# Designs tried in a protein design chat: VH-VL binders against NAD kinase (nadK). Part 2

Target 1, 268 residues: NAD kinase (nadK), of Syntrophomonas wolfei subsp. wolfei (q0aze0)
Amino acid sequence: MKIILVNNRFKENTEKKAQEIAGQLSALNVEVIIDNGLDEPYAGTVDFIMVLGGDGTMLRAARRYGQRAIPVLGVNMGTVGFLSNIEINELAEYLPLILREEYSLEARMMLEVAVFQQQSLLTRVFCLNELLLRSNSPRMLSFALEISGQKLEPYRGDGLIVSTTTGSTAYSLSAGGPIADPQLDAFIVTPVASHIINKRPLVVSPEREISLHLLEEREAIIGIDGQIKMDFGAENRVLIKRAPHPLLMVNLKAKPFFTSIDRSLQRQ

## First folded at step 2 (VH-VL)

Design d18 (from x34 with heavy chain Y102W)
Fold by OpenDDE, look of step 5:
Structure d18 (fold): chain C 268 residues (1-268), chain A 122 residues (1-122), chain B 112 residues (1-112)
Amino acid sequence: as target 1 above (268 residues)
Amino acid sequence: QVQLVQSGAEVKKPGSSVKVSCKASGGTFSSYAIHWVRQAPGQGLEWMGVIIPILGTADYNQRFKGRVTITADESTSTAYMELSSLRSEDTAVYYCARGHTWKYSSGYFDYWGQGTLVTVSS
Amino acid sequence: DIVMTQTPLSLSVTPGQPASISCRSSQSLLHSSGYNYLHWYLQKPGQSPQLLIYLGSNRASGVPDRFSGSGSGTDFTLKISRVEAEDVGVYYCMQALQTPLTFGQGTKLEIK
């Protein structure tokens, strides 16, 4: 068995724990790769991914490995979030199940975000939470939203979020989006400070495609999961689709999503 | 409690195809593998194949030489096994079983369907 | 394919007496986790198979403690300390280390 431990090199506690766990796993004849974000994602085949830390680390892990259909376990290390399944002190208890591959999986839809310059693809990224388009100045943006070729009325505002249901409890929520059941596959399109009062978020079928482009010569940025940033201008367009593969999240411990929402949100 | 309920008995002619269904209830369908095992009259158990519903991928016993197709519908929590080019030797009770792992192997079968008799006769 | 060989293929036991069934695999069933991916099933007359022992030595839920599994690697044994009438059926060992999954021939247990 081969396992990737994903941690944050800027968090000393996660680094140390990763080393410790790696040692333990090695003693059990498990091959371990530590990914602290310093290097490129490990390109070899692996059987399991443990994410040590919080939601941010999970988001990074998802972007790096989510397209590979590998089970991903979130192990919380004292942070507040939605994406961890067990606590670090519970790992020893569940380790036998992990090694025997006796666990449940939950499929979480991811976004495929493609950014173009004219007709040329600039970048393609898979992400777990959301794509953000926002102004890079105090001025509002004017941009076009298309859903499956249907052109909506132009948007005016600070920006727009296209989120997964997983991401519904992230930035989309702060922008006034709905909380979505993570078991659903859907896009959530949430305006950010729209000029139109009461501009409503959209819940969109995962079978549709969403496209965005600016309607004026303004400087904007695209943000992905709050970790990737790129400039976005009038000559750019972004196409958002459901990723071809969901993130396979390991479910070792039942976590009642709806009963924990208030607790989790109060801490954010 | 977890239950696997299979479709009813089938009588088929040689050369035809049969499709048996297995509906799961009482658990998380997509979290486990669904295996198919058959048993000819008075004979032992033979593993046919497996599907991982959450991935939509399947693996087959190559002894069936491509005659077996296993599918799953997550929306209905139902797995299907289709056997084509039926022969008299295919007369058997066909079982679906839930694997206690999500993968093709490693798991034990903790729940079984009631079985579906498929009779192939001219 | 991993070949599973059971012995004996049939046995007749007086109630209250012990029974033992052997299962041998053509290759080791020891998983990297340290567990043997060998499982035992019982198929009672007219019923579907049911899980008896998993991972070599663990009794499934509801299985009486008179049943025990032992062994490692390529040699496994199912033991019944005191055979009862309800234990009648065909016992199968199965390897789940790799596909295709394979079963032993089965061992028919009858009461004398």
Scores: ipSAE 0.391, ipTM 0.770, lowest interface PAE 1.7, mean pLDDT 93

Design d33 (from x34 with light chain S32N)
Fold by OpenDDE, look of step 5:
Structure d33 (fold): chain C 268 residues (1-268), chain A 122 residues (1-122), chain B 112 residues (1-112)
Amino acid sequence: as target 1 above (268 residues)
Amino acid sequence: QVQLVQSGAEVKKPGSSVKVSCKASGGTFSSYAIHWVRQAPGQGLEWMGVIIPILGTADYNQRFKGRVTITADESTSTAYMELSSLRSEDTAVYYCARGHTYKYSSGYFDYWGQGTLVTVSS
Amino acid sequence: DIVMTQTPLSLSVTPGQPASISCRSSQSLLHNSGYNYLHWYLQKPGQSPQLLIYLGSNRASGVPDRFSGSGSGTDFTLKISRVEAEDVGVYYCMQALQTPLTFGQGTKLEIK
């Protein structure tokens, strides 16, 4: 068995913990790769991904490895979030199950985000939470939203979020989006400070494609999962689709999503 | 328990090459880096290079000017260090050590081989 | 290359007394993770080196608590609170921030 340990190099204890766990796993004849984000993602085949840290680390892991259809376990290291399944102090207890592959998987839809300049692809990224388009100035943006070729009325506001159901409890929520059942596959399109009062979020079928482009010469940015940022101008277009592969999240411990929402959201 | 067992002592002529082996047991070979460190008689420790078996990549101390070649065989959990164009100054005890790293740096050596004495004399 | 400088190079200590070894690096060994990539080894007479302290201040398994590592950046210290006969050997600091890995000159500890 080969496992990738994904940790957060900017968290004081994660590096040491990753090494400790690596040692433990090695003693059990498990091959281990540690990914603290400093280097490129490991290109070789692996059987399991263990994410040590909070939601941010999971988002990075998903972005780096999610398209590879590898089981991903979130191990919380003292942070509050939605994407961890067990606590670090529980790892020893569940390790035998991991090694024996006695766990269930939950498929979480990811986004495929493609950013173009005219006809040229600038970047393509898979992400677990959301794509954000926002103004890079105090002025509102005017931008076009197309869903499966259907052109909506131009949007005006600070920006727009296209989120997965997983991402519904992230930035989309702060912008007034609905909380979605993670077991659903859907896009959530949430306006950010629209000029139209009470502009409603859209819940969109995962079978559709979403396209965004600016209708004026203004400076904007694209944000992905709050971790990737790039400039976005009038010459750019973003296309959002359902990723071809979901993130396979390991479920070792039952976590009742709806009963934990209040507790989790109070801490964010 | 993890053990690194090295090949036996070598006596070599100047200009020849020596290849020292380091067999790992008690753990996973591919999960760690294998470093080579030498120690001349009565002298300190000198890092020679490292290999990361799982990556199949190695890095070397440039002070050896290309005379060092480090390889690994995952099937046998054995790392090798070959030093060519031997000189009298290369007389030393050569150690392999297991490093906790998946890159060439950052790791510490938690297990060491017993050392291999290489004597270079005419 | 990062140059590691140990002081003193030799130390004679009466059993039960404390000992202190300094290690200085030519550049900071503080990694972005917050850890210092500085490790300490002990080589007892006739033996292979063994890990004492890793990442500046962490004792390796089996290392007595009389050993401690401290420091950050470019200045590090290994301390032995009460030197015992079994502590005789040569102590080395090593930086692992970047290749080539480099060691200090070593500090020989002897018992008076």
Scores: ipSAE 0.000, ipTM 0.484, lowest interface PAE 13.5, mean pLDDT 91

Design d36 (from x34 with light chain Y35F)
Fold by OpenDDE, look of step 5:
Structure d36 (fold): chain C 268 residues (1-268), chain A 122 residues (1-122), chain B 112 residues (1-112)
Amino acid sequence: as target 1 above (268 residues)
Amino acid sequence: QVQLVQSGAEVKKPGSSVKVSCKASGGTFSSYAIHWVRQAPGQGLEWMGVIIPILGTADYNQRFKGRVTITADESTSTAYMELSSLRSEDTAVYYCARGHTYKYSSGYFDYWGQGTLVTVSS
Amino acid sequence: DIVMTQTPLSLSVTPGQPASISCRSSQSLLHSSGFNYLHWYLQKPGQSPQLLIYLGSNRASGVPDRFSGSGSGTDFTLKISRVEAEDVGVYYCMQALQTPLTFGQGTKLEIK
């Protein structure tokens, strides 16, 4: 068995824990690779991914490895979030199940985000939570939203979020988006401070494609999962699709989403 | 909390065998290694061997020349150490200990049994 | 086998004074993970050994901060900044880099 431990190099406790766990796993004849974000994602084949930390670390892991259809376990290390399945102090308890591959998987839809400069592809990224388009100035943006070739009325506001259902409890929620069942595949399109009062979020079929572009010469930015940032101008286009592969999240411990959502949200 | 409870003291004749048990409670069993360490009276610690229950694999100190057999029963969370062809020199307190490592790993023992005195005398 | 050598083998310390125990290994205990697979145990009189320091410099749970482990490679040191009566016992270093696991001879700490 080969496992990737994903942690955050800027969190010393996660780094230390990763090293400790790596040693423990090695003692069990498990090959371990530690990914603290410093290097490029490991290119070889692996059987399992453990994410040590919070939601941010999971988002990075998903972005780096999610398209590879590898089981990913979130191990919380004292942070508040939605994406961890077990606590670090529970790892020992569940380790036998992991090693014996006695766990269930939950498929979480990811976004495929492609950013273009005119007709040229600048970057393509898979992400678990959301794509954000926002103004890079105190002025609001005017931008076009197109869904499967259908052009909506121009949006005016600070920006727009296109989120997965997983991401519904992230920035989309703060912007007034709905909370979505993570077992549901859908896009959530949430306006950010629209000049149109009560501009409603859209729930969009995962089979559709979403495109965004600016309708004026203004400075904007694209944000992906709050971790990737890039400039976005009038010559840029963003195309959002359902990722070809979902993130396979390991379910070792039952975590009822709706019964604990209030508690989780109050902590954020 | 994790506890390792060992079987009681044994008095054995030379040439016989002894089997000491170590029952784990308060935590997981299979995901950890169980080590056996003995201590002759007034002497230091000597590692005897280890088993990883989940793997069903064991490793031994070759100094015992095959006299040691370590087994584990996951269903009862119990590890066993059998020492055959007993000699007077085998008189010692035998400890089981839970380890996070087996080979080429950290290998520290965070919990120890209370020890089992095995006396070998004619 | 990796040979572990402790010095001194016995140590008498006045309460409140510091103590230092050395442990040397016949080969490097530095693992590829970056940790030294060297651990320290204390066996108090009439008790089972107990984990004191693991991976060279990490205090086990419940271990007072007056205990510290240092070193790397082949040379390691256990230090007690202020020895207390409860610190009496035999201290052992152990390598866990490879089997067979091996212990130092032990260092008996007593109070003057």
Scores: ipSAE 0.000, ipTM 0.484, lowest interface PAE 12.7, mean pLDDT 91

Design d5 (from x34 with heavy chain T57R)
Fold by OpenDDE, second read of step 3:
Structure d5 (fold): chain C 268 residues (1-268), chain A 122 residues (1-122), chain B 112 residues (1-112)
Amino acid sequence: as target 1 above (268 residues)
Amino acid sequence: QVQLVQSGAEVKKPGSSVKVSCKASGGTFSSYAIHWVRQAPGQGLEWMGVIIPILGRADYNQRFKGRVTITADESTSTAYMELSSLRSEDTAVYYCARGHTYKYSSGYFDYWGQGTLVTVSS
Amino acid sequence: DIVMTQTPLSLSVTPGQPASISCRSSQSLLHSSGYNYLHWYLQKPGQSPQLLIYLGSNRASGVPDRFSGSGSGTDFTLKISRVEAEDVGVYYCMQALQTPLTFGQGTKLEIK
């Protein structure tokens, strides 16, 4: 068995724990690769990904490895979040199940984000939470939203979020989006400070495609999962689709999502 | 609507093998476990094994001593259960069921196939 | 293997009267998450089993509220507040705490 341990190199506690766990796994004849984000993603075949840390680390792991059908386990290390399944102090208890692959999987839809300059593809990224289009100045943006070829009225505001249901409890929530059942596949399109006061979020079928482009010569940015940033101008367009593969999140124990929402949100 | 449709009834000789299919429709296939449960005439339910299609991993009830092989074809959303070295005691209705799990690859079965009667007789 | 023991094995009930089925496990089915990995199924005559109760006390979709599951650890109970003719069949408890999954012997419910 080969396992990738994903941690955050900027969090010393996660780095030390990764090394400790790596030693333990090695003693059990498990091959371990540690990914602290410094190097390129491991390209070899692996059987399991263990994410040590919080939601941010999981988002990074998802972007790096989510296109691969590899089980991903979130191990919380004292942070608040929605993407961890077990706590670090529970790892010893569940390790035998992990090694025997006696766990269930939860498929979480990811976004495929393609950014274009005219007809040229600049970048394609898969992400677990959301794409954010926002102004890079104190001025509102004017941009076009199109859903499956249907052109909506121009948006005026600070920006727009296109989120997965997983991402519904992330920035979309802060922007007034609905909390979505993570077992549901859908896009959530949440305006950010719309000029139209009562502009409501949209819940969109994952079978549809969403496109965005600016209607004016202003500077904007694209944000992905709050970790990737790129400039976005009038010459650019973004196309958002359901990713061809979901993230396979490991479920070692039942986590009642809806009963845990209040607790989780209160701690944030 | 999720449906599991199984292959038709089989009549087999002792020592032979039988392969039962279970085709899933109306929902996600690869993300769920497919379990196999059999029921001898007038008897209770017996768990045979499970497969997680996307992982291609199957677990078995060791009571079958390696006679059971469970496979899955994601492209056709079909799971298979093959039972070899058939005995008269293997005469039963065989069910496939979709597993909704929380801890193990096993869980509760929210959808069941219609069952496949396998008769083993000389 | 975890042994599941149901009692009684047969039950005859007058329509409108309550029914109770017990299921005992040889070891605790209580998970650290607080859920009991015990499920109930009903197999009506000539049909496939169908899910009634999952995780000890949760009714499956379409299951009438006259069905309820209770218990924790090693002792579980399925109750029917008012038995109806459509409730005839064999009830099974099943543990899913560990493989192999194991079922109770089944309880046959008949109408008087």
Scores: ipSAE 0.030, ipTM 0.623, lowest interface PAE 4.4, mean pLDDT 91

Design e7 (from o32 with heavy chain T55I)
Fold by ESMFold2, look of step 8:
Structure e7 (fold): chain C 268 residues (1-268), chain A 124 residues (1-124), chain B 107 residues (1-107)
Amino acid sequence: as target 1 above (268 residues)
Amino acid sequence: EVQLVESGGGLVKPGGSLRLSCAASGFTFSNAWMSWVRQAPGKGLEWVGRIKSKIDGGTTDYAAPVQGRFTISRDDSKNTLYLQMNSLKTEDTAVYYCTTHPRYSGSYLAFDIWGQGTLVTVSS
Amino acid sequence: DVQMTQSPSSLSASVGDRVTITCRASQSISRYLSWYQQRPGKAPNLLIYAASNLQSGVPSRFSGSGSGTDFTLTISTLQPEDFATYYCQQSYSIPWTFGQGTKVEIK
């Protein structure tokens, strides 16, 4: 069995703990690849991904590995977020189940984001939580939203969030979007500081294709999961679809989403 | 309508063979882990064996009393689970239930869907 | 193998009683414990998974607790339809094993 251990190199405890876990797994004849964020993603085949840390570390793992159909387990090292399943002190208890692959999986929708300059593809990225379009100046944006070729009335404001249901508890929530059940597949389209008061969040079928472009020259940014930033201007367009593969999250503990909402939000 | 329907039970002499079928409907059978559970008349429940989905390797596991004698297989094109029982013994007499343990659902930890069972009687 | 021992093996109770059934594992099984109800002549039905989570459609009078080796199923206010046999089952280690059952009878 070969696994990737994903950690955050800026957190002293996660590096030390990752080395300890790698040693334990090696003693059980498990090959371990450590991904601390410094190098390119491991390109070889693996059976399992273990994420040591909080939701941010999981977001990076999802971007790097989420399209590979590999089970991903969130192991919390501190404050329980929305994306961890077990605590680090429980790992020994669950390790026999992990090694025997005796766990269930939950599929979490991801976004496929394609950014164009004029008609040329600049980049394609995947994300778990959201794409943010926002102003990079004090001035408002005027921008167009299309959903499967259907043009909505123009938006004016600070920007727009296109979120998965998993991302509904992230920036989308702060911008006034609903909390969504992560077992649902949907886009949540949430305006950011809209100048037009009747622009409300939209919940959109995952089969739709979402397109954004600016209607005026302005400095803007596309943000991905709050961790990747790209310049966005009047010459650009972004196309958003459901990603080809969901993130496959390992479920070792039943973790009731709705009874834990307040506790999880306090830790963000 | 989600359901499991067992068939193929009956009377068999010791040393004989029998093949049970379990027809599934109303859910994605190809993603499910499937088990057989048996219950001797007037007795408790006993897990017999499990087959994983093909995506998860399609492997089987068996309880010790049936290892080497029983074979679990599946045909995803027909949404059907099978139990081939060879070298049957009188202690194999039981109602045999088909049940799910789907990996790609919220019920991994438990047997969430059960058939109504089929009776296998092994006697001279 | 993990042995599952239920207590009591049977009990008699009246409608409205609080009923408690215990299940002990011969080794730690974490929270990989499920409870099933089986009415006479019927297949088992899942009540509780992961020690304490109610299956969809199960009345709130049923509750489960425990972790490790000791687990409890409680019926807070027994109803006429609750007279049945109850089984615990561990899914931590193959072979997966059931308790011997607890028959709940009308007094």
Scores: ipSAE 0.006, ipTM 0.575, lowest interface PAE 9.4, mean pLDDT 88
Fold by OpenDDE, look of step 8:
Structure e7 (fold): chain C 268 residues (1-268), chain A 124 residues (1-124), chain B 107 residues (1-107)
Amino acid sequence: as target 1 above (268 residues)
Amino acid sequence: EVQLVESGGGLVKPGGSLRLSCAASGFTFSNAWMSWVRQAPGKGLEWVGRIKSKIDGGTTDYAAPVQGRFTISRDDSKNTLYLQMNSLKTEDTAVYYCTTHPRYSGSYLAFDIWGQGTLVTVSS
Amino acid sequence: DVQMTQSPSSLSASVGDRVTITCRASQSISRYLSWYQQRPGKAPNLLIYAASNLQSGVPSRFSGSGSGTDFTLTISTLQPEDFATYYCQQSYSIPWTFGQGTKVEIK
């Protein structure tokens, strides 16, 4: 068995724990690769991915490895989030089951985001939460939204979020988007400070395709999961589809999503 | 509202074959791991085998006494679990229960729901 | 294979009594231990999972404890409907195995 441990090099405690766990796994004849984000993603085949940290680390792991259909376990290390399944102090208890592949998987839809310069592909990424289009100045954007060939009325505002259901509790929520069941596959299209007061979020079938482009010569940016940033101009187009493969999240422990949401919202 | 209903039990001669069915309702069957458990008359419970959900690989495992003779399968479109029993022996005589494991309750894999059972009698 | 040994095989008790049943595994099974109740002529019902978690709908008079190799099922105050056979079961490794059962009878 070969396992990737994904941690955050900027969090010293996660790095130390990764080394410790790597030692334990090696003693059990498991091959271990540590990915702290410093280097390129590991290109070889692996059987299991263990993410040590919080939601941010999981998002990075998903972007780096999610398209490879590998089981991914979130191990929380004292942070608040939605994407971890077990706590670090529980790992020893579940490790035998992990090694015997005695666990359940939950498929989470990911986005395939393609950014173009005219007809040329600039970049393609897979992400778990969302794509953000926003103004890079205090001025509003004017941009076109098209869904499966259907051209909507032009949007005017600070920006737009296209999110998965997993991402519904992230930036989309802050922008006024709906909370979605993570077991549901759908796009959530949430306006960011729209000039139209009554502009509502859209829930869109995962079978559809979403395209965005600017209608004015303005400076904008594309954001991915709040971690990747790239410039976006009038000559650019973005195409969003359902990723061909979902993220396979390991489910070792029951986590009641809706009760956790209620608790979280009450604290705000 | 969750329910499992076994059927297909009956009398069969040694060396014969029988196919049991388990109809599931009240939950998302396709996500569930399923097992067969049997109980000989006046005896204790014995695990027969299991089948995982398709998303988790759909693999099967069997107890040694039935290995090679019994086959567990599922039809998710019909919410039905099957147990094909071949080369039956007198010691296979038992009430056969279908059971389910909760998918999102962790990896402890308890049998949280049981059917009423169906009797299989193997006798010459 | 992991062998599960229950104790006692049978016991007599009265309504209102405190009843304790033990289960021992031949090797460590962590907390992958469940308890079941089977009334005469009925299918088994799950009482406890993960060694100490009470199944939904099960009366609070039932409780489970233990980890590793030694486990205990306790009925704090025995009720008339509690006269039945109880089984422990390990789900730590294949093949999954049951204890031989403990019959709780009326004294």
Scores: ipSAE 0.405, ipTM 0.769, lowest interface PAE 1.7, mean pLDDT 92
Fold by OpenDDE, second read of step 3:
Structure e7 (fold): chain C 268 residues (1-268), chain A 124 residues (1-124), chain B 107 residues (1-107)
Amino acid sequence: as target 1 above (268 residues)
Amino acid sequence: EVQLVESGGGLVKPGGSLRLSCAASGFTFSNAWMSWVRQAPGKGLEWVGRIKSKIDGGTTDYAAPVQGRFTISRDDSKNTLYLQMNSLKTEDTAVYYCTTHPRYSGSYLAFDIWGQGTLVTVSS
Amino acid sequence: DVQMTQSPSSLSASVGDRVTITCRASQSISRYLSWYQQRPGKAPNLLIYAASNLQSGVPSRFSGSGSGTDFTLTISTLQPEDFATYYCQQSYSIPWTFGQGTKVEIK
């Protein structure tokens, strides 16, 4: 068995724990790769991914490895979030089951985000939470939203979020989007400070495609999961689709999502 | 209402074969790990085997006494679990229960739903 | 294989009594232990999972405790419907195994 431990190099506690766990796993004849984000994603074949930290670390892991259909376990290390399944002090209890592959998986839809300059692809990214288009100035944007070839009225506002249901409890929520069942596959299109009063979020089928482009020369940025930033201008286009592969999240513990949603949200 | 209903039990000769069915309703069957548990007359409970959900690989595990003789399978389109029993022995005589492990119940894997059971009697 | 040993094999009690049943695993099973109740002629019902979690719909007079190798099922105030056979079961490793059962009879 080969396992990737994903941690955050900027958090000393996660680095130390990753080293400790790596030692323990090695003693059990498990191959271990530690990914603290410093290097490129490990390109070799692996059987399991443990994410040590919080939601941010999970999002990075998802972007780096999610398309590879590898089980990913979120191990919380004292951070409140939605993407961890067990606590670090519980890992020892579940480790035997992990090694025996005695766990359930939960498929979470990811976004495929493609950014173009004219007809040329600049970048393609898979992400777990959301794509954000926002103004890089105090001025509103004017941009076009198209859903499966259906052109909506020009949008004016600070920006727009296209989120997965997983991401519904992230920035989309702060922007007034609905809380979505993580077991549901859908796009959530949430306006950010729309010029139109009471502009409502859209819940869109994952079978559809969403495209965005600016209608005027303005400085804007694309944000992905709050971790990737890219300049975005009038010559650029964004195409959002459902990723071809979901993130396979390991489910060792049942999480009462709806019964604990209020408490969880208050902590963030 | 959530329920499991076993069928297919009966009298069979040693060396014979029998196929049990378990019809599931009231929950998403395709997500559930399923098991068979049997109970000989006047005796305790004995795990027979399990089958995981398709998304979790759909693999099977068996208890040693039935390994190589019994096969567990599922038809998610019919919400049905099966137990193919070959080379039956007198010691296989028991009430056979269909049980489930909900997909999101965690890794503790308790049997939270049981059928009424179906009696299999192996006798010459 | 992990062997599960229950004690006692049987006990007599009266309505209102506190009843305690123990289960011992031959090796550590952490908290991967469930308790079941089986009434005569009926299928088993899940009472406790994960050693101490009360299954939905089960009366609060039932409780479970323990971890590792030693576990306990407690009925705080025995009711008429509680006269049955109880089983512990480990789900830590394959093959999953049950205790031999404890029959709670009316005194």
Scores: ipSAE 0.326, ipTM 0.745, lowest interface PAE 1.8, mean pLDDT 92

